# Ledger of designs, part 3: miniprotein binders against Ferredoxin--NADP reductase

Target 1, 346 residues: Ferredoxin--NADP reductase, of Oenococcus oeni (q04hb6)
Amino acid sequence: MDNEIFDIAIIGAGPAGLFAQFYAGLRELKTALIEATPRIGGQITALYPEKTILDVAGFLGISGRDLVNELKLQTDLVDSKTFLNSEVTNLKKIASHFEIEINHHASFLAKSVIIASGNGSFSPRKIDVPGSSEAEQSGMLTYLLPGLSEVADKDFAVVGGGNTAVDYAVELIDHDCHVSLIHRRDNFRAMESSVTKLKNSRRTNFLTPMKITGLSPKKEKLEIELQSVPDGAVKRVSVDRLIGGFGFTASSRTINQWEEFPEQFNQGFLTNEAQMTSIAGIFAIGDASIYPGKSDLIATAFGEAPTAINQAVNYFDPDRGGPQHSTSLNKKEVFKHDRIKSRYNS

## First folded at step 4 (miniprotein)

Design s27 (from a25 with F34M L38F)
Fold by ESMFold2-Fast, scan of step 4:
Formats: structure tokens, C-alpha cells, sequence
Structure s27 (fold): chain B 346 residues (1-346), chain A 93 residues (1-93)
């Protein structure tokens, strides 16, 4: 057990958790940021590091990877402690504190907890047809977008009918790729504007309604066997790569076993406007939280994080007073940071 | 076997710590990639890695790997200190 007592244990190092850690640091709080995987960035790093994100205020388009990098550098402006490859396997209330168990060993105490774990770890839903394992091993079948700097004029197939597949196809045509979009139905359950963009593009070929029945990797191309859903007619296409866009399987194995397990609604932790769960001293933010009118956006999580931090302080130290912000700090120390110096260099 | 690795970076009067738990060689490889990413992204002048293993021999072996990583990252002054199952590697450039 770590002999340090933390003010707040933040569970999950996705964008919500990273910003919570940063804001807590501005308030001079001692926090532990705990992440089950060996990487920071959560769902962004795991699922769409190459995706261009348009709906985070302050950025005129930014890749998932670059957003995580910016959040990381922001946390470097404050004292921080982050536990990686560290799964919270139990949460217990011990007198006025919470005992945080990591990897089945009691690790430390915290005065409050903020759950920022999203809906757990994610793995892509896999295609299971003859040849799929060989295709994946060869790198010709993937479930995430490739590095997009050198894919121009390459032929991709994307299979799937939801937002994941449609978003992949949009990103690929925006990088001058040709895309064959494969789906077992004629309709897509995805953003209407994205589907319309694909239908209007000369770079998109719709292979619907069709299902994949086999994959054959060859030295430089992947041969895909397709079967028409109603007719059973077989067609073969050859592409540089196939991307499976079936979405992801969420796993929250550990959280369900916590002794202090807050009330859930529709798979999220129910919170009030203070981001407080059903258990006093435990808060939830980002995709792990749910409340009336919530929007599941990164931008929303950034607003929830300061609220949860400030309310956690009100819970364990109601006499501490109001928050300190960056404008209250010695700005000369902040401006010593390499990136900030370069941005304000005349 | 469980190994704990702590990476400490000091920058502009702030202390940044990362604590890793590693149970396999695969996890150790992912940890090395993350440490290199942190060093590349933050470009620190000073970095300290503390390794706590189940045996002095394992701690020493992992410390040599960490020393090589610091050398590849451009650090020129590297100090290694071992006490039983714990090894601390400090690097400056």
C-alpha cells in the first residue's frame, strides 16, 4: 500500500480524466489518475487516434492522437501522479476515506473518487469468415484506420452499417482513397449527412446488400468474396485493405465487483447536477456518467470535470473555499513552458 | 511475477510521476513504448526511473534496459543505483 493519502482518485485516463487531473492541479489538490491500460487517452487512443475531431472547442480540427498529446502537455503544467496498467478492482469505504484496490491489492486511500472510465475497455467486433485470421495477420484486415499520410489513391473496403464504418469511409475519401462500402442491408444507421457525402462521392462504391463470406490475402492485395443477401449470388473484389467497422465490445469486468458500486441507469452512473453519484463522495464524469439532457461529447466531459472536482472538495473539505484558476497563478511560470513560449514568440 | 516501475520527471518546478505495474514481457514492451513517447513528447532535461522487482537480478536486468533507452533518447549523464530488489536510474542531458 502507498502511504500517500490522495484528495481525489480519478479512475480512467481518457480525455475527461486527463482534464480532471489538470484542473485538480490548478486547485493544488493531490490526485491519483488510474488507468487500466498501459496508455493514456482512453477510447481515443484505443479506437480512433487518426480520426479528425471537429467538435472540441479551441481546435480547428485535430487528430485524436494530437488531442491526447495536448491534454497530456496541459497536465504537465501541474504536479501529477498517474498509475498505468492499473485496474481498479475494488472500491471500499473505510471510515472517512475510500480504499482503492489496484490489480487485486489494496493500494492507497483517497478522500473522494471520480469515475472517468467511460464504459470500460473496448475491443473491435471481429469478422469471422474463412481467411479472416490470415488476413488480419498479414495486415490486410484491420479494425482501425491506418496512418493516413500515404494512403492516397489506394483501394479500401469498409464493412459495416453503423457510424463506425461510415466515419471510416468518410475519412478515407477525404484522404483521396477509393472506398467500397459493404453492408448486409441497403440502409445505414449512421449520421445522415455522412451517408449523403458518401453517396455523392465518385470515390465511394456501395456494395449493398452484401455480406463477406471469405477473405484471401495475396502478396499485394486482399481478395474479398461477397454474397448478395437475397439472391446468394457471389462476387469477388480485390482491394489494398479491408477495414472492419462493426463497432466495439465494451468490457467493464472489474467495476461490477466493487463494494461501493453506484446506481446505474442505461449503463451509465446516474448523477445529479453536481456530478455526484448515489454514493456520497463518489462522482462520475464523461461517458461513465448519465443525467437528463446529457450530450455524449468530449466537450461536455470537459465541463463536467471542473464541476466534479469542485464538488468533491465541497464534500471532503467544505471550508476550503473557492477555486484557484490559471489567471490567479504566476503566469511567468506557465510561460516558461516550451509550447506556450513558442506560441507567444513575436 | 509483478514489477513496479515509477518514472519521475521534473519540469518548471513541477513533479510528474507515472507508476506502472508489469506482469509479463508483453506488458514491459508496451511500457517501454510509453516511456519513450513521454520522453519524446515532454523533452525533459532530467528523468528518474525506479524499478522494484521480485529479485535483485531481475531489477538489474530491467535497469540496464532502461539505461539503454535513456542513451537512445539522448541523455549523456546516467547514474544507476541498486539496493536489493530496487534499482534507480537517473538521466540528465
Amino acid sequence: as target 1 above (346 residues)
Amino acid sequence: SEVTITVRIEKDGKTIEYVFTVKSLEEFKLLLEMILWFIKLENPKRVEIEIRAESPELARKLAEIAKRIFEEAGFTEIEVRQEGNTVIVRAEK
Scores: ipSAE 0.533, ipTM 0.855, lowest interface PAE 1.8, mean pLDDT 83

Design s28 (from a25 with W37Y L41W)
Fold by ESMFold2-Fast, scan of step 4:
Structure s28 (fold): chain B 346 residues (1-346), chain A 93 residues (1-93)
Amino acid sequence: as target 1 above (346 residues)
Amino acid sequence: SEVTITVRIEKDGKTIEYVFTVKSLEEFKLLLEFILYLIKWENPKRVEIEIRAESPELARKLAEIAKRIFEEAGFTEIEVRQEGNTVIVRAEK
């Protein structure tokens, strides 16, 4: 770690950071991809690995897990170095380089920095009723979707009225589960097409307007006590698992303690169209960045990543020249990978 | 206490390297799960794990765990080398 100088330090291994490292590799840049958690994928891996993503160009519909896997396959085409369980605890400028401190202990140098840390860590909003702690400890109450390859014909309850709950329910019925959807109101604050899909499905049972008043783990099933909101009538249902779909709260970041801390607006780093922050040599992309007209989409971050990489090169080595076009790359060894041979070589 | 574990995978002439900082038993378990995931996903012919610990004894214990993981993953040629607080485990199919 010591004495190794990187061209670019990329902070955060979510989809923006992963694509930035891949693109930097195509430009033969030496990068460090730094991730505070022990795994890649950022918010996707943490919050919705099983969710079907519809708004990433080039995929008709892809799970979060599969999207991260596809991004990893791209990085496998280039040399890569990724630091995991590695929180950037300080960033300071030393002459022409940046010193990146990891976990209040180790440090290394980079010629430029790209912040791709998203919005920080997220934790689920939890249900608080008699028996909820016991249900969670038993694994019968969770706040994320289970692995979807082995859930066919199981009975799930999902509680919540927003996009999180509705998206969970849609994913479960698409994997042949039966879903009891519990909400305290008889309307949902979610995408109307998804709600319509659930209403038209024989696999969905609407338990609305009802609230959960108790949870009782039994030997192999969870008993849920429900109370009708209008009249107080009590009903009990038994399911394999309850999933809480109340959404998530963002954790505070430690990056506000950095010696070189770029200007923020509404919790994002202000950038211009070159993805440059208020500090020369520091860039931001993805959900960590904000500028007029920005769309907070994975697809937007994929466009921002090459821009930031190319502008970082312009910052530390303006004579290096511009990027190669994709057609030029077909002649390089990087495109002789078995998966793409039939596409580019035959 | 802090342990650094570096996993190096060579595939199709490229080097894929992961550096882990481990502070607790819980983090170590997550790291083991991810190493197994990487091995299954990449299906590499060669893997190298470098462990830098605070003591030679801890480094050796972690290296034995890494060796067992490689054996379970189907590697037949496993070499272990130790120099003080640093242990390198190399595995080949």
Scores: ipSAE 0.431, ipTM 0.801, lowest interface PAE 2.7, mean pLDDT 82

Design s29 (from a25 with W37F L41M)
Fold by ESMFold2-Fast, scan of step 4:
Structure s29 (fold): chain B 346 residues (1-346), chain A 93 residues (1-93)
Amino acid sequence: as target 1 above (346 residues)
Amino acid sequence: SEVTITVRIEKDGKTIEYVFTVKSLEEFKLLLEFILFLIKMENPKRVEIEIRAESPELARKLAEIAKRIFEEAGFTEIEVRQEGNTVIVRAEK
């Protein structure tokens, strides 16, 4: 167990959690941001990093990836400590503090907790054929798009029949890749305009109706064994990478096993107007929270985060008082940041 | 066989710290991608990686990989210090 006592433990590094970490830092609170996956961004990073988001105030339109990156860069203006690949497996109250258990090991104490875990974690639906584990371990089978700056003229296969697969294929051809699109049916459950774009592209090869029956990593290429659905004919193709586009499945959380488990309604934690749950000192924000009149928007979560942070302070240190009107002018060090300094002067 | 890797970046008087728990080669690959992403995005002049493993030998092997990452990223001054099962790698430009 770490002998360090935190003011606030924030569970979940999605947009709500990232903004809460930033605001807590502006208040000079000692915080831990704890994320079960090895990456920040939550559902945005997992499900729609390429999607243009139109309903976040302050942006005319921003991709999910760019929004997460901007939130992360905001935390650079404050002291931050983030635990990744770290699942909160138990939450226990001892006297005036909460004991945070990470990956089944007691880790540290916090004076308050903010649940920002969204609707749970999401995992890609995986291919299960001979050789799939080896292909994934070699990096030749992935479930997310690669970095798109260095992929021109490379050969990709994408397997799947829904929007995930079709959107992956569209993005790849827009970056000058050649794409073999594999699906067990001749039709796709995806936006018609995207499918039409792929059909009209010289960079797209439709391998339908076909199913993958085996994968074999070779020195520099992945060999894919395909079987025709109508007649069982076997075909082999070689590609630089296979991308599985079957979408994502919600994973079960251990949150139900916490000793301190707040009351829920429709899988969200019930909160009052202070963002406090049924357990004093535990708060919930973003998609993890529910209250009458709530809108499940990223913008709503951004408003909930400061409320939860300030009310957590009122809970564990009522004599500290509320924040002064928080502006960048209260932090002279903020102007040392290259991006803000550049924006201010130009 | 759980390993804890802490990455510390100091920027404009602020400390940015990431703590990773690694249990497999797959998680280690994801960690390496994220460290490279952090270096590219934040362009730090100084980075510290602390590796806490179950054995001194494992900690040293992982520290060697971290050192190679820093060398590839353009850091020229790399210091490695070991205390039991903990190895600290510090890199400066």
Scores: ipSAE 0.540, ipTM 0.860, lowest interface PAE 2.0, mean pLDDT 83

Design s3 (from a25 with V19F T21I)
Fold by ESMFold2-Fast, scan of step 4:
Structure s3 (fold): chain B 346 residues (1-346), chain A 93 residues (1-93)
Amino acid sequence: as target 1 above (346 residues)
Amino acid sequence: SEVTITVRIEKDGKTIEYFFIVKSLEEFKLLLEFILWLIKLENPKRVEIEIRAESPELARKLAEIAKRIFEEAGFTEIEVRQEGNTVIVRAEK
């Protein structure tokens, strides 16, 4: 309900926010997880669900999609409330509480706030040529890699000259696809070894220097119209799918319009080792936070989340003791979960 | 016009709630995709959707779509209850 007062409002449902929600639930705190988009996972879900992540401790390589799945299943072990398609448009202090405004019209109260919104939301730079809207609606034009388990022997076109396009092309040929790489220049602003790999592959066809001038969805294939940059000659190619690799632009954020706006440095909220911002009762974790010696890793955010939760409790309930020992936090019901097996009986 | 949708899942004695604001059929489709993903990932015994719309007719229409999705997802016991502008769809396996 709207009359509900939360212990902690967590802003952003990326990896940091999801883990913060889980840990807060483990401490039996009442939290609201607030996410501006209609999905969870933050940048992972938006930008690289199919990429293999190697720098999250405890996993021998994991896809972005599977990491978000694991974080979600972990939150299933606790009571949770998540607000989706809900942008925090204002944050203000009222006596001993914070009022969190959602979508310019609804409000909730919380005793403390944890900012876990990452670096903001990102959107792909899109192709704007005749037929591009129809191609995108049909699924024949996308801006992210498709599921890679079922793409062998398919024909892809990738357009772009930076790391995004080159990395997409490398991933596709590593999964036995044929790739036509389209770029307006004969050079690429990407890692040299990746470009060399593409040049040495029989699966890569370089369509450079060329620009896309039209897209036409056919029954089973996408027809791409190309124009040579030097002489204007027109060429057509037919592929199963086109992937736009122009990179991403940061969307506008409303955080800088909040009445309670903590101090920033280099686009991050300044924190100390306790994840405390310049405003009492407001904390920041993950990519939203910055402090001397910070490592920009998902694993770092996982360590920051429990710290912020415990320090938030110290802020609004200073007489409450520190975190309970793991044996008292782990209820018998949790140990009965299908994925958690007791080592006592092994 | 805004529609508010609440999704409730009970699993192993825990209550998991999602609140969703939709302004278009496109956003409602994204919510249905999210619900299907949750059903596949969490395999819940019971899922409840509460739809509050500006009119009883709109609430009923959206609830019909939700019921069809639950049927396709393998739920065999589906109850629909309406009170004015609010419709609750409850699905069990």
Scores: ipSAE 0.625, ipTM 0.884, lowest interface PAE 1.8, mean pLDDT 83

Design s30 (from a25 with W37L L41Y)
Fold by ESMFold2-Fast, scan of step 4:
Structure s30 (fold): chain B 346 residues (1-346), chain A 93 residues (1-93)
Amino acid sequence: as target 1 above (346 residues)
Amino acid sequence: SEVTITVRIEKDGKTIEYVFTVKSLEEFKLLLEFILLLIKYENPKRVEIEIRAESPELARKLAEIAKRIFEEAGFTEIEVRQEGNTVIVRAEK
């Protein structure tokens, strides 16, 4: 992209990467946050924006979307540079720096790298029937839950037999929607309590065993053509939206083609207690990392991020020492933010 | 067929930059939603969008859309500058 040399390239803008970017900014480091998708938030934004998260310290309960928004507000307290729709396609060591290749084009150099890419990119498993492409393009077929603020008394169809479909259906009825649950079998491979909840709800209509054979977007509704699995009898239903709940497939990682590729164990990058991988100057945090005793929690990633940042500094600038700024922050700059200013400068 | 859009926001003495490679209409729509989110969420006093496109005509069209977004968000001082395939849109409240 340019001739600027970054102190740290952070790969992945999920919660771990966002917090690493923020903490690096508090240390006045020049960082590039690089995200393969067009938006920040990683797996949370992609899979669980409406999910209530209970195990992030400091929040009684917070949606995935709101958590990402809060992390974004923290990063706004510091200088930041984020590359979106930007896949790291190669990582190469050149003299004392790492060359970061984005979208198959050499882009810039960094003194160190932090891998925060999570478990890789996830793509929904898609339905393929006549009309499905048109339905998806119109927004009437989706693979994620819609925004739940304005869905009360709307009609949804959910198709699938696993936890993804069942969880979607439960969330929708908890927001006062009517749900037609479509599955090719009479049994579900999902949490028994969730299936029982759906069976006991007057808001759930079970269309089983049935398969979808066609989709037709109409002016404000989607018409779904169904066939009974036992006898092929055709039924048509009209809904506001169809949600495919077949689960998600992890994308093949271009990361496997990096010239500097750290050692992995069980798809995670092996690290020591400093979050350093097998390659000096390359660190990993969050779900991308693995070490003895690791917990796969967002809260754990938040602790790993400062460790990786501080150890990266120790790697490329050992004379800089520990995080003086974290205890002697320019509090005037931090407290200029409206929410912070009102608390500490009344 | 790649367009690069850089969004720069100055807030409380800090600079926030986003660099986006646009490959499709769907990605461009997502960027528009992101810019609207930034404007509503951050309420910035100043925003700059730099568009580098494969043609001057495409850069101009994208800049016009950015200008409309700023106008809808309440920005009144909007400057547009073009140099070949690069257009810069600056907006202040």
Scores: ipSAE 0.375, ipTM 0.753, lowest interface PAE 3.0, mean pLDDT 82

Design s31 (from a25 with K40R L41I)
Fold by ESMFold2-Fast, scan of step 4:
Structure s31 (fold): chain B 346 residues (1-346), chain A 93 residues (1-93)
Amino acid sequence: as target 1 above (346 residues)
Amino acid sequence: SEVTITVRIEKDGKTIEYVFTVKSLEEFKLLLEFILWLIRIENPKRVEIEIRAESPELARKLAEIAKRIFEEAGFTEIEVRQEGNTVIVRAEK
């Protein structure tokens, strides 16, 4: 175990956790940001890095990837310590502190904890047909959108009938790709305006009602074997890439095993106005939290993060007082940052 | 057994630190991808990697891979220091 005692352990490096880390740094708190995966960005990085987000204040549209990059660069203004590929496997209360166990080994102590893990880890629902393993290994079958630069005039197949598949197809045609949309039914359970856009596009080919029965990676293209649902007729198509759009399965296994496990309602941790859970000193923010009137938006999480940080300070150091506004920061360090200097001079 | 790799970047008097646990070469590959992303996003002038392994030989092997990645990323001054099971690679451009 590390002899280092943290003021706050923040669990989950999604947008809520990243902003909490930044704000805690502005308050000169010693924090550990702990992420189970080898990446930051949480659900955004895992599920929709290329999707344009319209409802984050301060941005006139921003991709998921760019939002995560901006949040990360914002933390450059403060000291930060982030643990990656690090699953919080147990949380125990020991006297006035919490013991944080990472990857089944006791790691360190923290005075308070903020749960920012979203709704757990997400794994794509995968295609299981002959050749699917080889196709995935070759990079010709993926479950996320590729980087959308340099994909113009490439041929993609997207398989799925929900919002995930339809949203993928829309992004691809908006980047001048040709898309074959495969679904076992002739109807989609997705936003009607998106489906209408695809139907009105000359870049979309509907392969419905059809199911995939085999995949064969060949030199530079993937051959997809399709079978008509009504009559079993077999058809083969060749594409640059196949994207599986079946959605994702959430897992919260590790959190449910903690010795200090706060009360949940509908898969979220119940909190009060202070973002405090049923366990004193443990807070929850973002999609991990639930309270009456909550809006499940990234923007909401950004408001919850400072509240949780300030209330955690009130919990472990009530004599410290309230936060000083961030504009009180010493500007010498801020103006050294290349991006701030560039934007300031623009 | 596991290897702990710490990536440290210093900017304008601030310390940015990432601690990564790896149990396989595949996980080490994911860490290298993360480091390349950090280099792309920040274009840092200096990066330090500390590798703590179960043996001095494994630490040295992983450090040589990290050194090659830094060379390919354009870093021209690369220093490698070993103390038992710990190897520190410092890269500057």
Scores: ipSAE 0.640, ipTM 0.893, lowest interface PAE 1.5, mean pLDDT 84

Design s33 (from a25 with K40E L41M)
Fold by ESMFold2-Fast, scan of step 4:
Structure s33 (fold): chain B 346 residues (1-346), chain A 93 residues (1-93)
Amino acid sequence: as target 1 above (346 residues)
Amino acid sequence: SEVTITVRIEKDGKTIEYVFTVKSLEEFKLLLEFILWLIEMENPKRVEIEIRAESPELARKLAEIAKRIFEEAGFTEIEVRQEGNTVIVRAEK
């Protein structure tokens, strides 16, 4: 175990955790950011790196991948320590500190904890038809958008009726792809403006109401067998790739709960206005948290992060004053960063 | 066996550290993908990687793989230092 005590252990390296790490660094706190997966970005990186996000303040549309990249570059302005491929398997209170167990080994002590783990692990809901395993192994069936830089003029099929499928289809046509949208019904449970955009596009072919009954990977194309829901008529189409857009199944957090496990309500940790959970010294932010009036937006998590950091400081060091002005950062060091330098010195 | 790998870069006077726990060759490949992404994203002049394994031989083998990755990424000066089960690779361009 590391003998050095951290001020704050932040659990989860999604957008909430990344911003919390940055803000804590701005306050010169010693923090550990702990992420169960082998990469940063949480749900964004895992599930929708190519999706265009419209509701993060300060960005006129940004891909999930680029948002994570921007958050990472922001953390470069401060000292940081991040543990990856590192699951917090137990949280235990020892006197005035919390012992953080990573991958079933006691790792270090922290004066406070911020839970920023989102809604837990998510797995795509998968297609189960003859040939689906072979199609997935060949890379012709996926559940996430591919890298969009080299997909122009390729033929995609997207299957699903919710926001996931519709959002995938919109992103693909915006990148000059042809999309066959497959759904069992003629209507979609998705944002009306997105569905209208697809209907008005020459790049979209609606294969509704139809269901997939088989997949056959050929040398360079995937053949999809479709069956009309009303009459059972069979149709076959060939595409470069099929993307399953059925959404995601939440994996239950480990059955072995932490020794210090805060109260939950409706799958989130209940917090007060200080982002504090039922256990003093443990805070929750982002999709991991719930309170009256909460909006489940990335933008909301960005506001919650500074609140939790400042309240954690009040908890373990009540004599420490409020946050330093942002100008406490050396402006010369900030402007040495390539992106800031190119953005504001041109 | 369990291996701990620490990747450290310095940027504008700040220290950025990533600590990975690796249990299999497949996880090590995911770590290498992350390191390549980090190099592309940060374009660091200097990268240090510290590998702590359960044997000196395993640490050395993993360090050789890391060294080749850094060479392919354009680093021209690579120093490798071993002390028992710990190997430190320092790469500069």
Scores: ipSAE 0.680, ipTM 0.906, lowest interface PAE 1.5, mean pLDDT 84

Design s36 (from a25 with E27Y L30A)
Fold by ESMFold2-Fast, scan of step 4:
Structure s36 (fold): chain B 346 residues (1-346), chain A 93 residues (1-93)
Amino acid sequence: as target 1 above (346 residues)
Amino acid sequence: SEVTITVRIEKDGKTIEYVFTVKSLEYFKALLEFILWLIKLENPKRVEIEIRAESPELARKLAEIAKRIFEEAGFTEIEVRQEGNTVIVRAEK
C-alpha cells in the first residue's frame, strides 16, 4: 500500500462497487475497492441475503446471497484488489491525485474516486428489556433471518410493525416455520398483500396489541413475557428464536468529515450525466448518488458503474480514448475462466 | 496492535487480492469467516495468505491459524515462509 498509486479508488463493496471493479478491470485499470465492513455485498449481505430479488435483469429471481456470489465470481475475470474492514476516514486532494485515508492511519493515492457506499453502514434497532442482553448472547435473540434451509417446523417470534418484521414473518412461513408476530398496535405499516398473506396462514399467530416486557433464555427455548397494551395482562410464550424486526439505523457521519466532501441532495451525492459529483474527479454511483429521474434499483447502479469508470478515465487520461464495449476487449483469457470453460469448452 | 492480512488467489492468469486490517481480536473472527467463505465460493487450486504483524512472534501465531484453516479446507500442500514480521502461507490441492 505504501506509495502505491491507483487509477480509481472505489468506496463501497455493494453491488454497484463490485460491478464497477469488474468493469474497470475489463479496461485494465488499477483499482482499489474499499469496504468499511469485513464482508462484501453491502446492504444486501447485511440486511437481506435470503430475500429473493426479482428486478435485476438477466436473473429469473435470485437471492441476495447468490447475487453477491455471482458478482464476486464475475470479478475473477480481471485483476482485482479489495480492502476490507477499511473505512475511508478522509479524502483529500493533492495536486493531480486524491489521498485516501483508511482507518485514521494508512493512506494511498488515486487519480480519481468513485463513491459507491450506498446509504452507509447499518446497525439494527435493538430490544431493551430485562433479559435481552442474555438472549442475544445465547443466540436466541437476533435481528436478521437465520439460514432458511434447516428451519422447517421451528417456532419463531418476530417483533415489529413495519415492513422489516412483516417481510421476516412471510419468509419464515414460506419455509414452513410457525411464526408468532408481536406488535404493540393492532395494525401494521407494511405492504397490505404481505399482511393479508400472514392473516390467511395457519402458520401465523398474531400477538397484538402486545409489547415485550421480558426475555428468559431456557435450555432449548426462549421464554417471552408479553403485556397486553389495553389492560396490562401478562402472557408468556416459548419459541426457538426471537427476531427483532424494528429496522436499521444508517450512519453517514464519517463521510461528512472528509476534506473533499461533494454536495448532497436528499442524502445522496448530486451528480451530472457523467456520474460526476460537484468535485471534479469524484464520481458517485448506486444508492450513494442522486440526479433527476433516478430509480433506486440495483439495475440502475449497474448502468451507472461503466459510465463512472469511463468518465473517470476521461478525467485523468483524456487521450486514452472513449468508452469501449466489453465485447471489444481481449476475449482469449476470459474464455479460459473455469465457469465459462464449463459452459462452452467442457 | 494493527495487523495486515492479504489473501491472494491466482485464476487463469489473473490475480485477486483481499487486504484485511485487524484492529482487535473481534475482527479476527470476521476475517476467518470471510476466508472460509472465499475458499468455498472460489474453490481455488492455490491460495496465498501474507501476514504482516508488529512482531515476528505474532505473525507466526497467526500463520499457524491460517495453516489449520487450509488443512480443514482440504489443501494437501502447505508451505510457510517467514521474513522478519512477515509470514507467507501458500496452500495447494
Scores: ipSAE 0.525, ipTM 0.857, lowest interface PAE 2.0, mean pLDDT 83

